# Designs tried in a protein design chat: miniprotein binders against b1l550. Part 235

Target 1, 279 residues: b1l550
Amino acid sequence: MRLPEELLERARDIHSEAPSHRIKLDRVGSFGLKVPVEFKGFLLLAEADVWVSLPEGRRGVDLSRQVEAIYELSNPPKDPFSLCREAAISLLEKLNYADSSGVSIRFDAPLQDGESLKYYGVEISSIASDEIINKIRVEILGMTACPCTAELIRAYKSSEIAATHTQRSLGILEVSTKAEHPDPDKLASIIERAMSSPLRTYTKRPDEGGLVIRSLSNARLAEDVVREMIHLFLEEFGHLPEDTHILAAVRSMESVHMHDIYAERSFSLDEIRKEISSH
Key: E = the ipSAE of ESMFold2; O = the ipSAE of OpenDDE; V2 = 0.75 times the mean of E and O plus 0.25 times the DockQ between their complexes.

## First folded at step 22 (miniprotein)

Design lk55 (at its last look DockQ between E and O 0.87; V2 from the best seeds 0.74)
Fold by OpenDDE base, look of step 22:
Structure lk55 (fold): chain B 279 residues (1-279), chain A 99 residues (1-99)
Amino acid sequence: as target 1 above (279 residues)
Amino acid sequence: SREEYLEYRKLLLEAFKLIREAQKLLREGNPEEALRLLEKAFELAQRAFELAEDDPFTRLALWLMAQIRELQAEAYKKLGDKERAKELKEEARELEEKM
């Protein structure tokens, strides 16, 4: 039952009222919006979060304006990087009481895997205030082989390729920078190269065997994977501003245990450069 | 195939264009012409859905179809046809549930 439009003229604007407690809020918005995007030629449906700050003197945010801001920019579909930045700026313009805004867009990014597509998780964000901060998070699954078990088996049976247990591992790279968003495909590639082997959607028996052999020949601890991710990241993205912040992490879904192994390092480019130069 | 995807993309982009034009017409108070464009947009989105083999592509097509049904419902409501508007809203909900 839609209430008559005439009621809108008589109703108090609840959002513009003074709150009972004069407290500023950092983020108020709509989460889980569905928005179309174009990512590297692919039209995809993404999830979006949009938010603004709320001053102490205002009871609520005009949420309808937030939704309108992102949808106006979403047709025709555009790249999610531009959409995030433009929407964040638009939110500040449309909601003049806000001193900060943010947009986050999440989707599964297609990646060519031979004749098929595989997917990795991506979250692209922009936060606008006096400056714009761009953030990207990439998650992709790979395979790891345990070097400890391999060494034990090698010690027991002399073989060129030691048997070991393998597991799926989730690699994570998160980058926050005042520069443009890093290329998520490059980030995904770094994660895959840091692991024992990539995963494949469709494997023929010989191809499957090859992947396993590769993993066994490149056995890595979760700690090794994180360190390798950082190393490869510095080689590819060392040109980013020194205040760029990075999170590198791995969650290994261990096959011999009921629990996962997790390793991470958070750092700025300045910090990690100093650390490496000191050795 | 790459060719199938290119056709899928073409269909959806054309549907998006028609939706923008229809929304403008609705704001201008021309629901009848908006409905004509939305009908064409729905046909295009449906064809795209039929071409889609993978979940991400089917999901976008279904979402767009649902959005078109919602806009059609709005147009019929402006025309005073509340019954048809209700039917179209239900169809939109059913499409969203398939996503």
Scores: ipSAE 0.654, ipTM 0.874, lowest interface PAE 0.7, mean pLDDT 90
Fold by ESMFold2, look of step 22:
Structure lk55 (fold): chain B 279 residues (1-279), chain A 99 residues (1-99)
Amino acid sequence: as target 1 above (279 residues)
Amino acid sequence: SREEYLEYRKLLLEAFKLIREAQKLLREGNPEEALRLLEKAFELAQRAFELAEDDPFTRLALWLMAQIRELQAEAYKKLGDKERAKELKEEARELEEKM
């Protein structure tokens, strides 16, 4: 049963009233919206969150205007970075009571892997206020080989056997900056190069053997992977503003253990440079 | 394959274009012409769905088909056919459940 539309004239505008408790809210929005994007020639269905700040004197947010801000910009599909930034700006224009807005867009990015595709996770955000802060998070799986077990096997009776356990590891880079978002493919490359070897969608036995040999030649602890990610990040992106914030992390699904190992480091560019120069 | 993906992309981009045109017609009070465009858009999206090899491509095609059904429902509501509008909204929900 639908209620008569004439009631809209008699009903209070609840959203514009003052609340019983005058408390500012940081993020009020619509989460889990489905939006089309075009990423490097691929049309993808992304998921988006949109939000604004809500001042202490306003009871609610105009939800239809929030959703309108991103959907108006989503056809034709465009690159997710432009969509993210433009939608964040549009939110502030449409909802003039807010002092900040934000948009997040998440998708699985396709990456060519021989004749197949593999995917890595991407989440981007733009937070608009008197300035714009851009954030990107990239997650990609790789392979790690344990150096501790490799050393024990090497030392066993002066053995020529090269062996250790290998496992899938999830690498994570998260960057928050006033500059434009870093290219997610470059972030994914940094993560993969920090691992013992990349994961492949498919390998034949000779190629599989080569992959294993490379991983054994490049054995790394989860801690080593995080440190290498930071090193490679600084080589590629050390030019970003000094207050750029980074999180580098690895979750390793250790093949000989019942539990995962996790390592992380967060830092600003200013902070990490001072740390490195002190050694 | 690359050739199959290029056809998928071509079909969807044309469907997106027809959707933009249909939405304009709905705002201008021409739901009958909007329905003609939406019927073609749905056919294109369905053909793209049949070409899709895996997620995420199947998800996008199904989502677009559902969006087209929602717009068709809006058009029929403007024509006063509430029964048809309700049927199309239910079909949109069913398409989204397949995602």
Scores: ipSAE 0.741, ipTM 0.920, lowest interface PAE 0.9, mean pLDDT 88
ESMFold2 (binder alone), look of step 22: mean pLDDT 88; pTM 0.894

Design lk56 (at its last fold request DockQ between E and O 0.81; V2 from the best seeds 0.74)
Fold by ESMFold2, fold request of step 24:
Structure lk56 (fold): chain B 279 residues (1-279), chain A 99 residues (1-99)
Amino acid sequence: as target 1 above (279 residues)
Amino acid sequence: SREEYLEYRKLLLEAFKLIREAQKLLREGNPEEALRLLEKAFELAQRAFELAEDDPFTRLALWLMSQIRQLQARAYKKLGDKERAKELKEEARELEEEL
């Protein structure tokens, strides 16, 4: 039921009132918005969250202005990193009572996989205040093989059984930085290479046996995959600002166990450089 | 396959353009012309939906079809045809449910 426009215009502005309890809020916004984006030539439907801080003296947020800030920028569809940053800035301009704003955009990024496409998860964020902090999280599925099972089978002199169990694992890289967002395809590549680390570039014949054999040749613990992701990240992105923060993680479902295995490491570039140089 | 995606992309970009033009016409108080553009935009989005090879492309085309139906409903409301506007809003909801 809609109220008459004249009555609404004369009613007090509830959102600009002081609240009963003067407590600031860190994130007030609209979540799960659908927005179109253009990523590397692909038009995609992404989901976005938008928010602002709310000072202790203001009761509520103008939600329609929040939604407007991102939707005004979404047609024609544009690069999600630009959309994210520009929307975060627009939020602060439109909602000038806020000290900070944030925008998150998430989508499944297409990646060429032979003759077809595969997809990996991307979530980007831009947090605007006195400065802009950019965050990106990439999640991609890969295959891992257990070294302890491979060692047991290696001791077996007959090759009638599989060399080790293999399992699907989810690799995660999350980067927070003052620089531009890292290219998500490069982050995905780091994760995939960490799960399978050939010493040389290799052309394999297209069959399932070849894929399994390569996995068995590069068996790694989840802990070792995380270490390799960090190593590869530093090779590719060691130039980022020293206060850049990274999380590297792997979640896997052990084929012998009922529960998931998880390994992670968080660090800043300054921290990890000091750690490596001390050994 | 790449050829099909390039056609899909061309259809959707034109649909987005027609939507921008229709939105301007609605703000200017010209719902009849906006409806002409929106009918064409819907046909383009529907053709893109039929070309979509992967779920993400299907989802974008469906979402755009729903957005077009919502704009058509606003245009008919401005013309005083509340029954047609209601029908189009319901169709838009049905399209979003398929997502």
Scores: ipSAE 0.794, ipTM 0.940, lowest interface PAE 0.6, mean pLDDT 83
Fold by OpenDDE base, look of step 22:
Parts: structure tokens; sequence; C-alpha cells
Structure lk56 (fold): chain B 279 residues (1-279), chain A 99 residues (1-99)
């Protein structure tokens, strides 16, 4: 049932009213919007969150204007980096009562894996106020082999390749910077290279065997993976501003335990540089 | 295949163009011409859907088809055809449920 448009003229603008409690809100918006994007030549459907701050003197946000802001920028589909940044700016322009805005776009990014595509998780965000902060989170699955069990087996039975248990592990890199968004494919590559081996979408038996052998020859603790991720990140992205913040993490879905192993390090570039230089 | 994807992309980009033009026509008060463009856009999106083998590409095509049906429903409503508008809204909802 569509209410007559004439009712809109008689209705109070509830959103512009003074609230019963004069309290500022940090984020008010629409979450889980579906928006098309073009990522490295691929047209994809992404999920988007859009929000603005709400001053203490305003009851509600004009949510329709938020939705319009991102959809106006989404046709034709564009890269999610530009979409996030431009939408965040547009939100502040359209909603002049807001002192801050934010946009987050999530999708599975395609990555070429031989003749097939594999996917990794990506979340691209921009927060606008007096400055723009760009954030990117990358999640990709890999494989780890346990070095502890390998050493035990090596000690028990001398072999060229020590048998050990392997598990699926999720690597995470999150970067927040005033610079442009880091390339998510490079971040994904760092995570994969930090693990014992990458995962493959489709493997023939010989290829599977090779993948397992590679993992066994490159056994790493979850802690090792995180440290390696940080090392590789510094090599690739050490040129970013010193106030750039990074989270490097691994969640290992252990095959011999019912629980997962988790390791992380949060740091700024200036902090980690000082730490490494002191050793 | 790469060739199939390029065709898929071409179809969707053309559909997106037609949708932008149709939206302009709807704002200008020309729902009849908007409907002609939207019908063509739907056909293109449907062809793209048929070409799509992977879930991400299938989902985008389905979403676009749903968006087109919603715009068609708005156009028919402006023309006074409430029954057709209702049918198209239901079709749009069904397409979204497949996402």
Amino acid sequence: as target 1 above (279 residues)
Amino acid sequence: SREEYLEYRKLLLEAFKLIREAQKLLREGNPEEALRLLEKAFELAQRAFELAEDDPFTRLALWLMSQIRQLQARAYKKLGDKERAKELKEEARELEEEL
C-alpha cells in the first residue's frame, strides 16, 4: 500500500526534530547495501555500508540520501577504491549536519589460479572528516604445516621429508593509512607467501602431492606466519606514511585440536621500524 | 573462458547504460520510452546471466535483473497500470531472494 504523496506535505519531518536526549552519535547509516563495482576488470556485486555522524540536536539521519549518494556513483560500476572515497566525500556534502562519514565495501576478489579463479575476502573503506583515512582488510586462506610434529617425527625416524599434520589457515592483513589504499592483490600475495603453501581451487593428484611436499618443506607456526607477513609487508609497503597502522593476524584451524590457534600483531610503521632497528 | 567473460561484461555494461538513460527518462516524465530501454536492458542482463558460470557473476546479473524489474514497475505505475507494476515488483523480489 503506497501512501499518497500528499501525506508527505502534512507529515512532520521526524528526522529533523530535536531528540529527547541530546547525544551525538558517531555512526548512523545503512548496512548491507548491494552495489556493483569493477575490480581489476571484473564486474562484481559488493556489499556496502554507508554512515555519517549525527549531531546532538538532530533526531535522525536522512537514510534515503545516503543510499542515493552511493548509487549515483555506482552506475557505471567503478573501482571500489574510488567509490569508497568519492561516496564518503559526497555523504558529507549531501548531509551537511554531519562532521564525519564513512563507506565500507566488501566482496570476494577474484585471483587468477592457473586456468581457474580463486577468491579472497576484501573490505575497502574510507572515512572522511577534516581528513580522509583509507582502510583495507584482506583475508585469504592458505595451508600451514606444523614444524613441532615434523621435528618429533624426524627425531624418531630419519627421513628426507618429515611427515607432519597440515591445516587450513586464514591470514589477515588490515591497513589504515592517509595514503591511497594498498593493492589488495599484493597484500594477498604477502599472506600466501608467508604461509607454508597456498591453496588451490582444483588440483590433479600430482599437483596435490607437490603442494603437500612444499608445505612440509616449509613448516611454520602461526607465529612464524605472522612474523613473515610483517617482514614481507615492510619490504613491499615500507614507503607508506609512518603513522600507517597495520594489523597482521593468522587463524589456524588446527587439524589435531578442536580449537583454533590465533596470533596477531598490531603496529604503526614508525613503531615496528624502531623495534627492528633496535635488534 | 576469457571470451565468455568479455561478452558477459559487454552485455552488462550496455545494460547499465540503458538503465541510466531510462532513469533520466523517468525523471523527465517519459515512462513509455523508459520502458522500451528497460526491456532491452533486461534482455541483455538475462543473456549475461545465461553466460555466467561462477556465482559472483551470476549474482550480479540477477541483481541487475531485479533492479530493472523495479524500475519497470515504477514506470508502469506512472502509466496507471497498477496490476502490471505489482507483478513486476513480485518478480523483482523473487530475483532478489535468489541472491
Scores: ipSAE 0.652, ipTM 0.875, lowest interface PAE 0.7, mean pLDDT 90
ESMFold2, look of step 22: ipSAE 0.744; ipTM 0.923
ESMFold2 (binder alone), look of step 22: mean pLDDT 88; pTM 0.887
ESMFold2, fold request of step 24: ipSAE 0.778, 0.778; ipTM 0.937, 0.936
ESMFold2 (binder alone), fold request of step 24: mean pLDDT 88, 88, 88; pTM 0.885, 0.884, 0.879
OpenDDE base, fold request of step 24: ipSAE 0.626, 0.629, 0.618; ipTM 0.868, 0.869, 0.865

Design lk57 (at its last look DockQ between E and O 0.78; V2 from the best seeds 0.70)
Fold by OpenDDE base, look of step 22:
Structure lk57 (fold): chain B 279 residues (1-279), chain A 97 residues (1-97)
Amino acid sequence: as target 1 above (279 residues)
Amino acid sequence: GMSPEYRKLLLEAFKLIREAQKLLREGNPEEALRLLEKAFELAQRAFELAEDDPFTRLALWLMAQIRELQAEAYKKLGDKERAKELKEEARELEEKM
């Protein structure tokens, strides 16, 4: 039963009332919205979170205005970077009681893999206040081969190519910067290059064998992968502002253990440059 | 990859949806319905051309959004029964996503 629109005019604005407890909230919004985006020529359905801050003197946020803000910008579909930034700004304009806003957009990004597409996870975010901070998180699966087992087998059997166990590993790069969002395909490439080998969606048997041989010839610990990711990131994105913050991580789904191996490093560009230069 | 035809169909559907929404705001639900029907046909054709799950999901989502807008238009016209049917169709489409 839709209440008569006339009742809306008589109803007190609950959201504008003083709260029972005067406490500021950092984030109030709608999570899990579905929004269309255009990513590198692909039209995709993404999930979006939108939020604003709420001052201590206001009971609630006008959530309908938040939803309208992002949907108005989503037709026609646009790149998720622009959508994220523009929506964050629009939220502050539409909700003038907020001193900060944020938008996060998540989807599986298509990547060409021969004649087929593979996908990696991407989350693009922008937080607006007195400044705009752009954040991007990329997750992609690769393959790692264990160097420890390889060394043991090499010691036992003199072979040029030592057999070892392989596993799927999830590589993660998260970048927060006042600059533009880094290219997620480049980030994904860094992760793949840091691993023993990439994964392929469709492999013919000869191609599969080649991938395994490649991985065996490039055996890496999870720790090695993270260090390599950082190294490659610095080569590609060293031009970003010094206050840019990075998280590099790997979760290895170990094939010989019931648990995963995890390694990470969080750092600013300034911090890591100083660390490397000191050696 | 994504079919060029798929992209073209969806972009045209999005255009029609924007125009229909404008017409609905202007109090012209009849003309909005004409555009929305065409948009639905385009989205349905895109759905049929979808080669991968992400593309299928977007097409289904768009079809559902169109049905919701059609339901709104019929409600403005006073046809509550048709509006209810269209909302149910929208729900069914969303469940396929």
Scores: ipSAE 0.647, ipTM 0.875, lowest interface PAE 0.7, mean pLDDT 90
Fold by ESMFold2, look of step 22:
Structure lk57 (fold): chain B 279 residues (1-279), chain A 97 residues (1-97)
Amino acid sequence: as target 1 above (279 residues)
Amino acid sequence: GMSPEYRKLLLEAFKLIREAQKLLREGNPEEALRLLEKAFELAQRAFELAEDDPFTRLALWLMAQIRELQAEAYKKLGDKERAKELKEEARELEEKM
């Protein structure tokens, strides 16, 4: 049941009262907001979550002020990173009882793929307090070819058959840093290059054949894809602050199995450099 | 894909929406309605040009937002029936997304 919006002007301000139980809340917000963004020249409809911390002495959050904080900044459409950061700062200004705020923005980022577009998943966030922490998660599908089956087929026929099963694999890079958000296209590129081959929107038969041959030449376990993503990430983004936290993961939708395979590693830059240097 | 004409139409619609929102805050709903009618025409033309689902979804969303603002303007003018019709149209546009 929906009530008329006009009643809100007559209601007392429940949100400013003290609650029955004086317990601080970490995130209170409005989730699933639709906001326009401009990403690398594309106008896109993104989904946003906004929140603030709520002190023990305040009963509720002024929801209209939260929505106002991001919608006021969303026209004209701007890049999602600026929108995310600016909205997080605006939340703290508008909701002065909070000691922290956060904004997340999700969209499917377009990539040129021949004459067509393909899309990969992006979620960014900015968490503001006395400083700002920026987080980005990129997800993109690629193609992997199983090296175990390839080796069995090679051994069976002494390489007269170059074959193995191939499948879609979802690669994930997630970065949390005090620096600016990494470029999502670069993260997507790292993931795709770590795979056996990229996944294309449209391929003609010669291109399709080349893609499969490339995959067979670059057969990789899900574990190897994760390791390669980490290697490539360090080459491109090793300059980020030492306390930057990364998660690298692959979920492989195995074509010959009834289940998915998953591999993951999380680390800080300081941690992984020490690990690599000690070998 | 996103054509240059699609982008141009939507950016102008966004501009008209900003101006209409300011007029509504300033108590000028009739002038806001004139801008919103222009904005809706632009968004509808962009919708007709959209080639991919993300561009279709954005255009439909913007058309729905414009209908909500038109409803607010008519409510300020005392035309509650027109406001209700526009809110229903906004809901229908969002469902197409």
Scores: ipSAE 0.706, ipTM 0.910, lowest interface PAE 1.1, mean pLDDT 88
ESMFold2 (binder alone), look of step 22: mean pLDDT 89; pTM 0.900

Design lk58 (at its last look DockQ between E and O 0.91; V2 from the best seeds 0.75)
Fold by OpenDDE base, look of step 22:
Structure lk58 (fold): chain B 279 residues (1-279), chain A 96 residues (1-96)
Amino acid sequence: as target 1 above (279 residues)
Amino acid sequence: YSPEYRKLLLEAFKLIREAQKLLREGNPEEALRLLEKAFELAQRAFELAEDDPFTRLALWLMAQIRELQAEAYKKLGDKERAKELKEEARELEEKM
């Protein structure tokens, strides 16, 4: 039963009332919205989170206005970077009681893999206040081969190509910057290049064999992968502001263990440059 | 990824924007005409979709169109048709 619209005029604005406890909230919003985006020519359905801060003197946020803000910007579909930034700004304009806003957009990004598409995970975010901070998180699966087992087998049986176990590994790069969002395809490429080999969606048998041989010839620990990711990131994105923050991580789904191996490094560009220059 | 798929959806999005404007202006009859065309385009895009992400977007758009049609019929006083269209929208969303 839809209540008559006339009742809205008579109802007190609950959201504008003073709260029982005068406490500021950092984030109040709608999570898991579905919004269309255009990513590198692909029209996709993304999930979006939108939020604003709530001052201590206001009971609630006008959630409908938040939803309207992002949907108004979503038709026609636009690139998720612009959508994220523009929506974050629009939220502050529409909700003038907020001192900060944020938007996060998540989807599986298509990547050309021969004649087919493979996908990697991407989350694009913008937080607006006195400044705008842009964040991007990329996750992509690759393959790692264990160098330890390879060395043991090499020691046992003299062969040019040592057999070893292989596993799927999830590589993660998260970048927070006052600059524009880094290109997620470049980030995905860095992750793949840091691993023993990429994964392929469709492999013919000869191609599969080639991938395995490549991985065996490029055996890497999870730790090696993270260090390589950082190295490659610095080569590609060293031009970003020094206060840019990066998380590089790998989760290796070990094939010989019931548990995963995890490695990470969090750093700013200034911090890591100093570290590398000191050696 | 089909260029035709993209074209169909972009045209559907355009029609939806125009229909929403017409609904705000109090012209639900003309809005319905545009929404029907938009639905046909989205349905055709759905048929052309080669992968799950593209199928999901087409289904979502079809559901959104049905919801807008339901709103238009409600403004016209046809509550029965509005209810049917909302149910169709729900069914489309469940396929996503």
Scores: ipSAE 0.659, ipTM 0.877, lowest interface PAE 0.7, mean pLDDT 90
Fold by ESMFold2, look of step 22:
Structure lk58 (fold): chain B 279 residues (1-279), chain A 96 residues (1-96)
Amino acid sequence: as target 1 above (279 residues)
Amino acid sequence: YSPEYRKLLLEAFKLIREAQKLLREGNPEEALRLLEKAFELAQRAFELAEDDPFTRLALWLMAQIRELQAEAYKKLGDKERAKELKEEARELEEKM
């Protein structure tokens, strides 16, 4: 049932009233929206969050205009980075009482893996005010091999056994910058290259053996995976603004543990360069 | 990832844009003709989907088309059909 439109003339406009407690809010919005995007030729269904700031003098946000701001831009499907930025700008235009807006877009990005596709997690956001801050988070699985166990096995009577435990590890890079979003495929590549070996969608036994051998020859502590991620990030993206903020992390699903191992470092480009400068 | 899958969905998106314009202009009967075609294209794309992300998009689009069809029937005064189509849209979204 649709209620009669004449009720709109009789009902109060609750949104535009002042609240009883005049407290501004940082983020008020619609979360978990489904939006179509086109990423590098792939049509995908992404999940989006949209929000604005709410001043102390306004009781509520116009939620229908928030949803409109992103859905108007979503057909035809477009590049998720453009959609994210343009929707954030549109939110400020449509909701002129707000000082800032934000849009986040999440999707599983396809990556060619031989004749198959594999997927990695991408979340982008744009926060608009008098400037735009762009954020991207990339998560991708790889293989890690424990160097401590490898050394113990090697030292056991100098035996012919070359072994250690291997496991899946989730690598994470998160970048917040005034520049445009870094290419997520490049971030994913940095994470995989920091691991002992990449994961494959489908591997036959000879290739599976090669993957394990590569892992053994490139065994790394979770801490050193994070350090390598930072090193590779600086090589590829050291040109970004000096106040760019990065989080580099790995969560290792250790095969010999009932729990995960986690290592993390956050930094600005300015901070990390000062830290390394003693060379 | 099939080139035909992409072609079918892009045409379905185009028909949806045209149908939405027709609904705003008060022409729900013509909008329904476009939406039936769009649904057929999205359903064919669903049958071609090779991986979960592509299945999810096709199902979501089919659900969006059912919601628009429901809106069109409501404008024509057929509230029973509109209710059926909204229920079908919810069922499609649950499969995602």
Scores: ipSAE 0.737, ipTM 0.923, lowest interface PAE 0.9, mean pLDDT 87
ESMFold2 (binder alone), look of step 22: mean pLDDT 85; pTM 0.840

Design lk6 (at its last look DockQ between E and O 0.85; V2 from the best seeds 0.69)
Fold by ESMFold2, look of step 22:
Structure lk6 (fold): chain B 279 residues (1-279), chain A 99 residues (1-99)
Amino acid sequence: as target 1 above (279 residues)
Amino acid sequence: SREEWLEYRKLLLEAFKLIREAMKLLREGNPEEALRLLEKAFELAQRAFELAEDDPFTRLALWLMAQIRELQAEAYKKLGDKERAKELKEEARELEEEL
């Protein structure tokens, strides 16, 4: 049932009132919006979250203006980096009571994998206030091989048996910076190269054997995958501002355990360089 | 294939363009011309849906078809045809449920 439009004339504007409890809110917004984007020539349906800060003296936020801010910019479809930055700026212009805004855009990014596509997760964010902070999170699956079990089996047969358990592992890189967003394909590549082997969408038995051999030759602890991700990140993105913050993590879905193994490290560029140079 | 992807992209970009033009016509008070553009946009999005082989591409095409139905409903509402508008809103909901 739709209520009569005439009631709008008599209803008070709840949003502009002061709340009974004067408490500032950090993020008030619309989450899970569907928006089209163009990423490296691909037209994709992304999911977006938009929000603003809400001062202590304002009871509610104008959600329709938030939705308007991103949808006005989404046709024609544009790259998600421009979309998130421009929408965050538009939010502050449209909702002048807020002192900060944010936009997150997430989608599955296609990668060429032989004659087919595989996908990895991307979340791109811009947070606007007196400055703009850009954040990107990339998640991609790879294969890991346990070096501890490999060594134990080698010792059992004096290197006649090369075996260990392998499993899918989710690698995560998250970067927060005042500079432009890093290229998500390069972040995904860093994660895959840190793993024992990449995952393929389709393989035949000779190719499957090659992947297994590669994984055994590059067996790694989850901890060392994270360390390798950090090393490779610094090699490619060490030029970013020194206060850039990074999270590097791996969640390994261990084939012989009931639970996942997890390793992570958070750091700023200046922090990690000091740590490395001290050794 | 690559050729099918390029055709998919061309169909959708034209559909997005027709949608932008239709939205402008709706704001200018010309819902009849908007409906003509929206009918063409829907046909293009439907052809793109038939070409799509992977979930990300099928999802975008379906979502766009639903958006076009919502705009058509808005246009019919401005013409005073509430019954047609209601039918189109329900079709939009059905399309979004397929996502």
Scores: ipSAE 0.674, ipTM 0.896, lowest interface PAE 1.2, mean pLDDT 87
Fold by OpenDDE base, look of step 22:
Structure lk6 (fold): chain B 279 residues (1-279), chain A 99 residues (1-99)
Amino acid sequence: as target 1 above (279 residues)
Amino acid sequence: SREEWLEYRKLLLEAFKLIREAMKLLREGNPEEALRLLEKAFELAQRAFELAEDDPFTRLALWLMAQIRELQAEAYKKLGDKERAKELKEEARELEEEL
C-alpha cells in the first residue's frame, strides 16, 4: 500500500520539528546504498554511505534528499573520486541546515594480474564543511614469510634457502588529505612491494615455485611490512601536504597460531618527517 | 575478451542513457513512452548480463535490471495496471536478492 502523498507531507513535518533533546548530531544518513561507478574504465557496482550533520533544533534528516543527491550524480556512472566530492557538496546545498556532509564509496578494484584480474578493497571518501577533506583506504592481500622460523631452521640445517611458514597478510593504507585522492593502484603497489610477495590468482607450477622462493628470500615480520609501507609511501607521496594523515597497518593471518598478528602506525607527514630527521 | 568487455560497456552505457530519458518521461507524465525505453534498456542490460563472466560485472548488470523493473512497475502503476506493477516489483526483488 503506497501511503497517500499527504502522509509524505506529514513525515516532512516530523523531521522539521524540534527534538525533545536539543543535541547536535555529527552524522545522520543512509549506509549501504548501491551505486554504479566508473573506475579506470571499469563499470562497477559500489556501496555508498551518505551523511550530513543535524543541528540541535531539527528532529530528523530528510533521508530521501540524500539518496536523490547521490543517484542524480551516478547516472551516467562517473569516477568515484569526483562522485564523492560532488555528492558531498550537493548534500550541503540540498540540506541547507547541515554544516557538514560526507560520502564514502566502497568497491573491489580490479587490478591486472597477467591475463587475469585480481581485486583489492578500496574505500573513497570526501567530507565537506568549510573545507573538503579527501580520504582513501586501500586493502590488499599479500604473502609474508616468517624470518624467525627461517633463522631457526637455518641454524639447524645448513641450507641456502631456509624453510619457514608462510601466511596471507592484509595490508592497509589509509590517507586523509586536503589534496586530491592519492592513486589507489599506487597505494596497492606499495603494500604488495612491502610484503614478502604478492598473491596471484592463477599460477603455473614454475610461477608458484618462484613466488614461494621470493617470499623465503624476503622474509618479513608484520612490523617490517608496516615500516616498509611507510618508507615506500614517503618515496611516492612525500609531496602531499604536511597535515596529510596516514594509517599504515598489517593484519597477518598466522598459519601456526589461531590468532592474527596486527601492527599499525598512525602519523601525519610532518610528524614522520621530524621522526626520521632525528635519526 | 577485450571485445566482449567493450560490448558489455556499450550495452550498459546505452541502458543508463535510456533510463535517464525514461525517468524524465515519467516525471513529465508520459508513462507509455517511458515503458518503451525501459523495455529496450532491459534487453540491453540482459545482454550485458549474458556477456558478463565475472561476479563484479554480473552484479552491475543484475542491479541495473532490477532498477529497470522498478521503474517499469512505477510506469504501470501510473497507467492503472496494478497487477502488472506488482509482478514487476516482485521480479525486481528477486533480482536484488541475487546481488
Scores: ipSAE 0.602, ipTM 0.853, lowest interface PAE 0.8, mean pLDDT 90
ESMFold2 (binder alone), look of step 22: mean pLDDT 88; pTM 0.884

